# VHH binders against F-box protein SKIP19 (SKIP19), part 25

Target 1, 302 residues: F-box protein SKIP19 (SKIP19), of Arabidopsis thaliana (Mouse-ear cress) (q9m0u9)
Amino acid sequence: MASSSSPPAAMEVGESTNWTELPPELTSAILHRLGAIEILENAQKVCRSWRRVCKDPSMWRKIDMHNLGDLDDMDYNLEIMCRHAVDRSQGGLVDIGIWYFGTVDLLNYIAHRSSNLRSLRLIRCSQITDDGFVEAVVKLPLEELELSYCSFSVESLRVVGQCCLNMKTLKLNKHPQKENDDDALAIAETMPKLRHLQLCGNGLSDTGLNAILDNCSNLEHLDLRRCFNVNLVGDLQKRCFESVKVVRHPNDSIHDIDIGSSEDEDPYDFSDIDLMSGDDDFEGYYDFSGASDFSDYDQFDF
Key: E = the ipSAE of ESMFold2; O = the ipSAE of OpenDDE; V2 = 0.75 times the mean of E and O plus 0.25 times the DockQ between their complexes.

## First folded at step 9 (VHH)

Design v4 (from r9 with F27Y; framework vhh_nb_b201; at its last look DockQ between E and O 0.26; V2 from the best seeds 0.00; counts 0 for: pae O 6.6 > 2)
Fold by ESMFold2, look of step 9:
Structure v4 (fold): chain B 302 residues (1-302), chain A 119 residues (1-119)
Amino acid sequence: as target 1 above (302 residues)
Amino acid sequence: QVQLQESGGGLVQAGGSLRLSCAASGYDFDYYAMGWYRQAPGKEREFVATISSGGSTYYADSVKGRFTISRDNAKNTVYLQMNSLKPEDTAVYYCAADWGSEYEDYDYWGQGTQVTVSS
């Protein structure tokens, strides 16, 4: 019966009504750009042709569960939706990103069903315990891990490095931290194969940075934005640029990082810089908005 | 992991009643459409009834007025109340579930339960 229904309201506004007659290959190319929520709630309901493409396991090799964190406003449960998306991958899941709603149970569900998972991104997932995280992740053949605005301990990071022996990309994004080298030392001790490292907002000092440079000899990209306890000058700067192809400095712009709103296109690559330079809409969502320090300045003056 | 388990099938005389149950495990199926399908010997599997996550029901013409689908989300269970049974209703009955859709290609299926209606 759904194949005879009108397209979803979002599909009818300002667009052609010939979507049902697209070649399957073109339909697939369009639908690959959608997140899992849009596919399950909207795209698969357009017509039988779109539903057939949305049911193909190849559509689910990469699952993007990006959302705005307004979980209580929905008529559905994102964790259950995510499990359904994982089931559609039929064991072929390679890359998954989860914002806000991640739980230990969900992470275990993914780990048990996705033996080839290479990339895991957790953004603002505060409900996952250190023990639950470690238990799930050590089962996975991870080569890429992102933990953005999560509260995992250095002990957990160390265990991950000890168990995931082929880690090549690590992103640990935080709000700017006080001086603390614990993360840097754990990375230096356990992740010698890293090629890409993003430590935005990390508390590491020059000592921690030297430890990373000493032990991560394959490092090609190093992002130190908002690492305000590193003084990247003189001998350290020289060492860093002689050992690493691309280095982002502590005071470099973070406008090309859109944490929690879009896919990370690897901030160590030039393609993110090109996008940011021409996007006025991105300019309206500065990382500083909602920061207590900014809002206090306005209040004090009035 | 995800399992749909049917029960309640059996032998019954024409004009009689049966109630089929389908217990789901592995998910909370509150957000799923749930349905019943049947397959008689030598025939293709055919749609019987579906119930949306919101409780809206739809029936095949051949069973409308005689069968009632319902769900108990607290127990993760869907039911098919089958009244005024006819010999033509003899089939293996399957429970099915899918996300937000009543399309015929449901993602999850049970193993089936036999219903036999004697003349």
Scores: ipSAE 0.210, ipTM 0.665, lowest interface PAE 4.9, mean pLDDT 79
Fold by OpenDDE, look of step 9:
Structure v4 (fold): chain B 302 residues (1-302), chain A 119 residues (1-119)
Amino acid sequence: as target 1 above (302 residues)
Amino acid sequence: QVQLQESGGGLVQAGGSLRLSCAASGYDFDYYAMGWYRQAPGKEREFVATISSGGSTYYADSVKGRFTISRDNAKNTVYLQMNSLKPEDTAVYYCAADWGSEYEDYDYWGQGTQVTVSS
């Protein structure tokens, strides 16, 4: 009785979706998930249809120049590329993120060509001077500002707050600092319309936090991760959680913050503390059913 | 808004010369390659000449030795000097700007200027 070994089921070579034949709207939706560098260096070179979509000004209303900071290893100049991306927006740019390579000249170029810019994100841009930053930014109707791991003075922050009267979102992320309330006081003084505030690694104390809470009555989101000079206990804790909808605690995880981590071992990456999770079988059914309707993530792309 | 405005077209006799200009605005002119194309009635648009951001030039075989493309970055202007014009050079001439892609699809185009070469 010869056991007829049934030939292995031919893996139906799944019809390779011809991505080049997608409707322009769908292509656009897909490509919007890419950074500007990836669009310019790769996506627009795939086919004529993709290139056409990549040339549409609507694709460049938001520009994210995210990169890893390996600027010397790149075969292209990111500043020139960014200028080109801004040009493609045809003045319709409303949101731009710049990583590492930001310059005063680039900021001036953006400010001149993008009069309706609402969101500016500068991450690890060390080449921008205080004066150059202020000169460019005060011309813009900014509602959102991120200054992450930059070296701008508190005075620059104050001036921007005084000029950008509609500031709703501020991200001011730093390496953990010693006790210093200067930033917090500048924010409290100049940015009363803030709804979202991220101060990762800021040196603010309870005094600085109180000043922010006293003057930023519209605050809905407050991120105090790595703010190790804040004692979020007792009355201050109560006040904070009563007045603000979402509060991130100083000791909360920062894994969701894109900090452009160069492999420089933050000596304080306590992530390798193998907290010996004791075996307690808490089968707590995290009912993931609370798919919080991300619908109410209003226009403020945190 | 990006604008490319061609000028200098017109009627010329065979053997004559014209100089086309294209004034560019609304983008960083210095970093774009500039090109000239032409379209004769009932024909497809064809490449004439290009100049890179660095000043390198390339010409179609049909115009090589007769036409010269140049640019003035201070004026944001590209030029096409056309010498020894022939009736077959009659076309609408278009200025184009390109980021430097290998594709024939330029980022920006002008409205064109008519060049007519009479016999």
Scores: ipSAE 0.017, ipTM 0.416, lowest interface PAE 6.6, mean pLDDT 84
ESMFold2 (binder alone), look of step 9: mean pLDDT 82; pTM 0.836

Design v5 (from u8 with W32F; framework vhh_5j56_2; at its last look DockQ between E and O 0.11; V2 from the best seeds 0.00; counts 0 for: pae E 4.5 > 2, unsure alone 61.9 < 65, placed apart)
Fold by ESMFold2, look of step 9:
Structure v5 (fold): chain B 302 residues (1-302), chain A 124 residues (1-124)
Amino acid sequence: as target 1 above (302 residues)
Amino acid sequence: QVQLVESGGGLVQPGGSLRLSCVASGFDFSSFSTYAIGWFRQAPGKEREGLSSISGSSGGSTSYSDSVKGRFTISRDNAKNTVYLQMNSLKPEDTAVYYCAADWGSEYEDYDYWGQGTQVTVSS
């Protein structure tokens, strides 16, 4: 069994030659397309040159802890795996995404070791308290924040906006809420540099939306899906068109949000589940698309 | 919250035996084939030394440093979420604080989790 302190000390005579056949930059480019789970469980075990690349801190500037399949089929301790990935960044971590398993201790681990962290994404992390979250992130130079299906207070959001003065991207997704403008007002008050805002399921009204438009003059993308207290018509609709390049409307399709979204929201994303699944042969298809394949034609180009 | 707790340390005569245990809480390492748990020690004035590691679920995969091979045995009981270090033929040189550590994969050093340590003293 190999020592945990480094690659096996008994390097083969040809190790340098094998390394030379594929420059580290090319190997790194290939491996960057893999998530952290795939790297740690598989890619780093392929050969000595791949293991060396997988331990290079440059591979770990961005850590994506999204699982590659159904979470129930994975026997991984994702928190310990995540800590190991953060260690490999050697302080160079810029972007990290965590689904489900995030804790206050994990956030503190990340924050203490990652003074240049610009992007933090927390999805369905119910184990993080408001105080723990705020204490961990107020000293980080965040420019991007996602809090999806997490239970953070508006007070925490306001403190983050007050301390992270360069916030440019916010995704704050919730299960549909009763009318409440508190989040929208906190965003308008504290995050004037926003370029991208996603508020799926937020309780904001037309009043809250106007406050955001008044104060976030740099907005380029605004996603209002499941914001059922916004009536995007008339003067408000005109105002959005004049201020914002891309707007997702309250009643636009939410299929990609409700069933576990893809790694990133894509500005060109449309309600086309068949293109995103990679296999469109689903028995019991519940979304009545109305289109049936009665003839062969190609409609899958973008 | 992930915790490693060592126990079983104490005072022993030269040539004696001790069995250390490391109980993990906050995760179940019986479900992870690449999960590694190791034993380390640090004597007064010395650097920390790796002693043994165990990983894998089928029959176990173990390794030992030359300083303890043949005298120490690492084992696991997955049902109790516990790893053991059986220490036989103890010598005064084995006097140290013993640490349990856990890491993703079979990397022996640079472990993420460490126990608080348990003192082992072999009388002179």
Scores: ipSAE 0.071, ipTM 0.369, lowest interface PAE 4.5, mean pLDDT 76
Fold by OpenDDE, look of step 9:
Structure v5 (fold): chain B 302 residues (1-302), chain A 124 residues (1-124)
Amino acid sequence: as target 1 above (302 residues)
Amino acid sequence: QVQLVESGGGLVQPGGSLRLSCVASGFDFSSFSTYAIGWFRQAPGKEREGLSSISGSSGGSTSYSDSVKGRFTISRDNAKNTVYLQMNSLKPEDTAVYYCAADWGSEYEDYDYWGQGTQVTVSS
């Protein structure tokens, strides 16, 4: 009695979802997860329906020009591309992130065309002068500002704080600095409405931190990662945790911060050494039931 | 803001030639970009039709519609930010408003920027 081994069930070639036939609303929802470069260079070229969605001004209320900084290897000009993205917003731009390629001319272009801009993020933009930065930014009703790994002066920060009276979020990330309270004092002096403050790598001391806590009474989130001149212990620690809902400690991991360069990987961050713990044969039932509630990614809506 | 301005239109006899110019402002042709410049025309009572395009790439790939192939030539001067349409052997059927358009990186004819157009009339 030859047991006729039934041929393995043909893997139902899952109906390849024709992505080009999706409703515009779904397409839009998907494409909103892409950066501006990906939309302009790839998504809008997929089909006419996708292009139509990509041309909708609502798609460009937020512009993220994230890139890896390999500007010389690119076959396109990011500044021109960014200007085009701003144009597509038809004045409806409220949030923009610029990585590496920011210029004074670009900032002026944005400021002129986006009078309702609420959020500006500049990451590793070394070509922007202090004067050019201030001139452009003081015209904008900013509530959120990120200056990460830029070289702006504390005076520029102070002036922006004095002009942007509704600043609620500030990200001022730097490589680890020597003890310096200038930034902290400028923030304390000019930004009393802050709710979210990220100072990764800042040189502030206990004095600077106290000044911030004294003057920023609405502070809900404080990120002090890599602020190695702050001694967050005793009374200061208590004060900080009593006044601020979420505090990131100087020694906390920075893996969730996009630093834009692999070179800044602390060679000593052994945290990803998965200690391949030993061979123990635990046959245990991987109960896949633990849908880890990804809820706690409190995206710091900075 | 990107602006396109057409010029060079006018009255010409059948068999004649015209050279249209499209001057672009607000971006640099010499910069690496995925943009394309196209020429279109619209005759009275007819739909707008694409005639020719040139890519912004260093190679400047060109395309032509069958209606103008062999008669029209598109070219670009990066130093002047200008695209040209050389039109030879013009026919009365070529009478239309001619438009320049700029597209950001697509093969589709839904261009992002349009000029105001220039009138071309081919008549004896």
Scores: ipSAE 0.140, ipTM 0.617, lowest interface PAE 3.6, mean pLDDT 84
ESMFold2 (binder alone), look of step 9: mean pLDDT 77; pTM 0.788

Design v6 (from u8 with F27Y S31T; framework vhh_5j56_2; at its last look DockQ between E and O 0.45; V2 from the best seeds 0.00; counts 0 for: pae E 2.9 > 2, unsure alone 57.6 < 65)
Fold by OpenDDE, look of step 9:
Structure v6 (fold): chain B 302 residues (1-302), chain A 124 residues (1-124)
Amino acid sequence: as target 1 above (302 residues)
Amino acid sequence: QVQLVESGGGLVQPGGSLRLSCVASGYDFSTWSTYAIGWFRQAPGKEREGLSSISGSSGGSTSYSDSVKGRFTISRDNAKNTVYLQMNSLKPEDTAVYYCAADWGSEYEDYDYWGQGTQVTVSS
């Protein structure tokens, strides 16, 4: 009696989910994970249903204009695109991130059309003047500010702190700086409500850090990565850990920081190579015995 | 914000011609490669009908509905931020309010920006 092994049930080729027929709410949830550029250039062109979702103002409460900085290679103007995205929000914009292409005119446009903006992120925006930045930002009820790899003056930072009294999050990331406490002192003077502070690459010293700790009593997160002028040891270390819930150390890895360019990847940040786990006992005795006899340097008889 | 203003509408006899203009403000047409501009019309009691579109791409791809093909011509002047609709051999059936619209690179008729429209009346 040969037991006829029934052939394994053909894996029902799972009904290829027609992504164009998804409920609008689910489509929105998916598309919300895309950047503004991806939505405008790709997602909204997929089908009518996706386009409808992409035109909903709720999709544009948060705008992320993330890009790789290859502005000259783009077939579209990101500033115009960003303005369009702001228009799509119909005044409901609360969070915007601008990468590389930020201008004073764009900031003014945003400030004019988005009076309820709570979060502004400027990354590598070198075309924005101090005056233009201040003029636009002081009109906004900002609670979150990121100025990463920008060239704004400490005075601009101070003025913004004086005007934006509800600042809860500041990200002020720079390339590693020489010892300078100006930023830290400006923060300590003007931003007492900070909960999250990121100062990657800042030049602050122990003096600057102490000033921040003295004046920012609500600080929950402090990121001091690449702050090489801070000696986070002894009493200062203790003070930080007692006062702040999460502290990132100057020597911690920065791999989780989106810096916009791969060029700043220190190729030598071997920090995460857990070299320790390879207990592999490769006892391989490479017998390098073959020391060849370089005997023959003949005595030139001059 | 992008604003579109139509002009050039009016009364014309059957077989006549009109040239509509759509002036765009709020952005530079030199960079409008991301936009398409289209002409639409709406007759009383009828649905809005797409007539023609022009893309902002360097090649300026144009499209026409069957109803206007061979009679209407869409063109652009970037220096003036203006799109034109040359309408020839007009018929009484062409009587409508004509609208220009701008969209961010869409193949669909749900344009982001619309003008107020201009009336075209074709009557003997």
Scores: ipSAE 0.442, ipTM 0.778, lowest interface PAE 1.6, mean pLDDT 85
Fold by ESMFold2, look of step 9:
Structure v6 (fold): chain B 302 residues (1-302), chain A 124 residues (1-124)
Amino acid sequence: as target 1 above (302 residues)
Amino acid sequence: QVQLVESGGGLVQPGGSLRLSCVASGYDFSTWSTYAIGWFRQAPGKEREGLSSISGSSGGSTSYSDSVKGRFTISRDNAKNTVYLQMNSLKPEDTAVYYCAADWGSEYEDYDYWGQGTQVTVSS
């Protein structure tokens, strides 16, 4: 049987910063910044007071399962860990993010136990079928959805919009796509209450963007970075800036990428950027310059 | 929902042996390879006492309280979703309700999942 920790030396040696001496409010604030993996593997083992906070269902209202995608190189199973975290929420889960390991079975587990889930984020989850995703989502009162670097069909997106009538935030990030307005038209048709829309790398054209602006009159934030089929100039640019408070342009610098984005597996790293159009002469430019430092920041920030 | 069911309790004479089983359900057969699994007991009128644990995704760590070390052995069969407690050299003071419990890699005895318990009675 494992022994309980006891820090008598801190009481005898005098004043030093000790995690066991933190007020519960500060402990909770620190722990809210950690993901579920860090809490279960490390933070809950620090001392009894930290473990007590980590076991409180209120700590598990939001579950962040961020990881590096090196699933075969771990001593633990992330799907099982996620189920444990969901159990700790005791039905109070409102926000969950899953990177890489999501499955239909896991989504069903979450949906059956989390009737108040408002935010679902799926990042690089290739194992979930369209049918399985839809079946789980229709059970949930979602207001926020992220589908980043996943391959769900337009029909699945349309069903989400039809069933989740209070969708306020949608992040649908992809590697830069050829021109295709299907996603934009589905969003315009089914999600009129959107306030935040992120479509990084989407194939929409000016036609799709106009449809969104026509139908999503509550839109406050619009991120069009890497939407290379949108020509945001003239009347469209004016319309966009007059109706939307914050707009990120298709060609906005990589320096702007990190606003609210996480490190590692960031959608803007090299693996997420296709070499699309216009870069062949860049290599010629690099070859003829005797000082690579003559290049601007986009050479080193891409 | 994870559920734990103990079995194998009963009446035994002092010096005898019993083998308790804890079967998990509500997960696939590999659920226990990730959790820390512990055995506890509670005698009438006393607080619950931790006895033994087995932990780690590989199952490579075991622990025993001084009161049972050398007499009790914890083991795990992930294929059967089962944890065992082999109890040898039983004494009348081992009479209690025995519980299995599960938690994620814990050094502490406040486990998340608990069984209903199985009675062990050692009568001279």
Scores: ipSAE 0.371, ipTM 0.729, lowest interface PAE 2.9, mean pLDDT 78
ESMFold2 (binder alone), look of step 9: mean pLDDT 76; pTM 0.776

Design v7 (from u8 with F27R; framework vhh_5j56_2; at its last look DockQ between E and O 0.65; V2 from the best seeds 0.00; counts 0 for: pae E 3.7 > 2, unsure alone 59.3 < 65)
Fold by OpenDDE, look of step 9:
Structure v7 (fold): chain B 302 residues (1-302), chain A 124 residues (1-124)
Amino acid sequence: as target 1 above (302 residues)
Amino acid sequence: QVQLVESGGGLVQPGGSLRLSCVASGRDFSSWSTYAIGWFRQAPGKEREGLSSISGSSGGSTSYSDSVKGRFTISRDNAKNTVYLQMNSLKPEDTAVYYCAADWGSEYEDYDYWGQGTQVTVSS
């Protein structure tokens, strides 16, 4: 009696979901997760239904111009693209992130066309002058500001703090700095409503940190990663944990911070190597016996 | 905002030729090459129809409607922020307002920016 092994049921090739026939609301929800570049260069070219969704001003209330900084290798101008994205918002822009290609002219354009902008993120924007930055930003009702790996002066930061009285979130990320409390003091002086503060790589000391804690009573999140001039121990540590709900320590991992370049990956950040302490007792006796006798370095006389 | 201005329209006899120009104007417009440009026309009492398009790249792909194929030629000069429509062998049926439109790399007819149009009249 040969047991006829029934051939394994052919995996019904699941009905290939026709992504072009999705309801507009679902399409919008999916496409909203894409950056502006991906939407303009790819998504809006897929089909008419996707294009219609991509042209809806609601899709452009938040603009993220994330890119890898390879500006010279791109077939399109990101500044022009960003302006176009801003135009798509029809004045409804509330959040914008600009990576690498930011200019004074672009900021002015954004400020002029997006009077209700609440969140501005500038990452590695080296072409923006202090004066141009201040001129554009003081016109905006910003509640969130990110200046990551930019070269703005502390005076620019101070002026922005004095003008943007509702600042709730500040991200001021830098490469690790020498001891300098200027940023911290400017923040303490001008931004009392802060709830979220990220100072990755800042040069602030215990003095600067204390000033922030004294003046930013609403602080809920404090990120001090790579702030190596802060000694977060004893009374200061206690004060931080009593005053702030979430504190990131100077030595905590920075893997979750988008720094825009892979080059700054400290090749030695072995911190996430879960050394599975496999206790495997491999007693393998590698007998390194053969240390040969390099005796003969002769005493030259002269 | 990208502003498009059409020019070169006018009165021409049947069999004649016209060259329309579409110029992108704006102090902040630094790169015309990123936009695909299309020419459209609308005759009185008729729907707007697409005539021709050109992609943003120098030597970009061109397309033509059957109604104008072999008679009209689209070209662009990115240094001048200008797209041209050379219209040859014009017919009375070509009488319409001609519009230039710009879009970010689109093959579709729903362009983001539109000009005000220029009148072309073909009459004996």
Scores: ipSAE 0.433, ipTM 0.783, lowest interface PAE 1.4, mean pLDDT 85
Fold by ESMFold2, look of step 9:
Structure v7 (fold): chain B 302 residues (1-302), chain A 124 residues (1-124)
Amino acid sequence: as target 1 above (302 residues)
Amino acid sequence: QVQLVESGGGLVQPGGSLRLSCVASGRDFSSWSTYAIGWFRQAPGKEREGLSSISGSSGGSTSYSDSVKGRFTISRDNAKNTVYLQMNSLKPEDTAVYYCAADWGSEYEDYDYWGQGTQVTVSS
């Protein structure tokens, strides 16, 4: 509910609200919707009450460092800001996402101070080496990992699976690759507890997909968008339908995936909106009835 | 983590002057200019009070409490990661432990990083 420079448009609704006097519980609920940059640069400066909430370690259990990748246009350094946010968590950090600016030094800083980290997301962090990544990951009890548009080897992925025995969510997104089953086989071998798997742009073939289905019996969501070496028809399609609640097909829309441009892609998932109506409304279900496509049901399951 | 070290405290007569230094360091600190810096003091049995602050901008916007305005001057040398507090016309009531602090928010006194302090004593 943080308001800014134009009160005639936004402030005309709910004129009785005095956000400087909100109970801490309501202030916290509002501020939890903000990313770390917005909190540090704006929200914590609004008033003493908001600043007190923003400095509470509970606000920093999850750190979202989403940004537009225009690092040279800022008056501040995102790596330093991220370290500051990690300090505010006081060891309670469980979920962190870093776009663009991640380095080996930053990852080590996080790993040394966040022994309970369960979720790590790295998007377009090209400065992190395989060795630096592996060194940090072996210290962490990860259950969720995203590596989107980063240059990590299959051997690094295998180490993750061998060290993080409770991996339940993996997002490994790439620009479309030529046929190569190495990632799929490593996943099948080392991550049997997976419930959610996103492999957008992966080079896996039907062979790799069968290996995943053979070994990851707990899968609930499987995202194969831009996996153009998979022929998801016939027997293989039947296997997916029988084993997995939601499957995204190779040619499905990617509008909800971060391609690394702030102007080209919105992380908002319009695929569910196009096939499913608004909140609590089951009538949107009829738009995809009879399609036999499980990818249309993902918002109904969670 | 940012580490702050104060120096320059000591014993001085009423009407005298001291210059305090606050040096910032740390393996992970890449730019002192990113942080707003404040000087604070605490006398025995009293609450900590804010004295002055300086922003991280190139010109460095400054502010002063009414109790020290006109007597104290804050300045910043970003190349040395150092902030100074020049204290003139010192009074016995200025006797306290002086702390520097760093944070993103310069408007409020609830800073995240604090030095260990340096003692200033004003007596005859």
Scores: ipSAE 0.281, ipTM 0.689, lowest interface PAE 3.7, mean pLDDT 78
ESMFold2 (binder alone), look of step 9: mean pLDDT 77; pTM 0.783

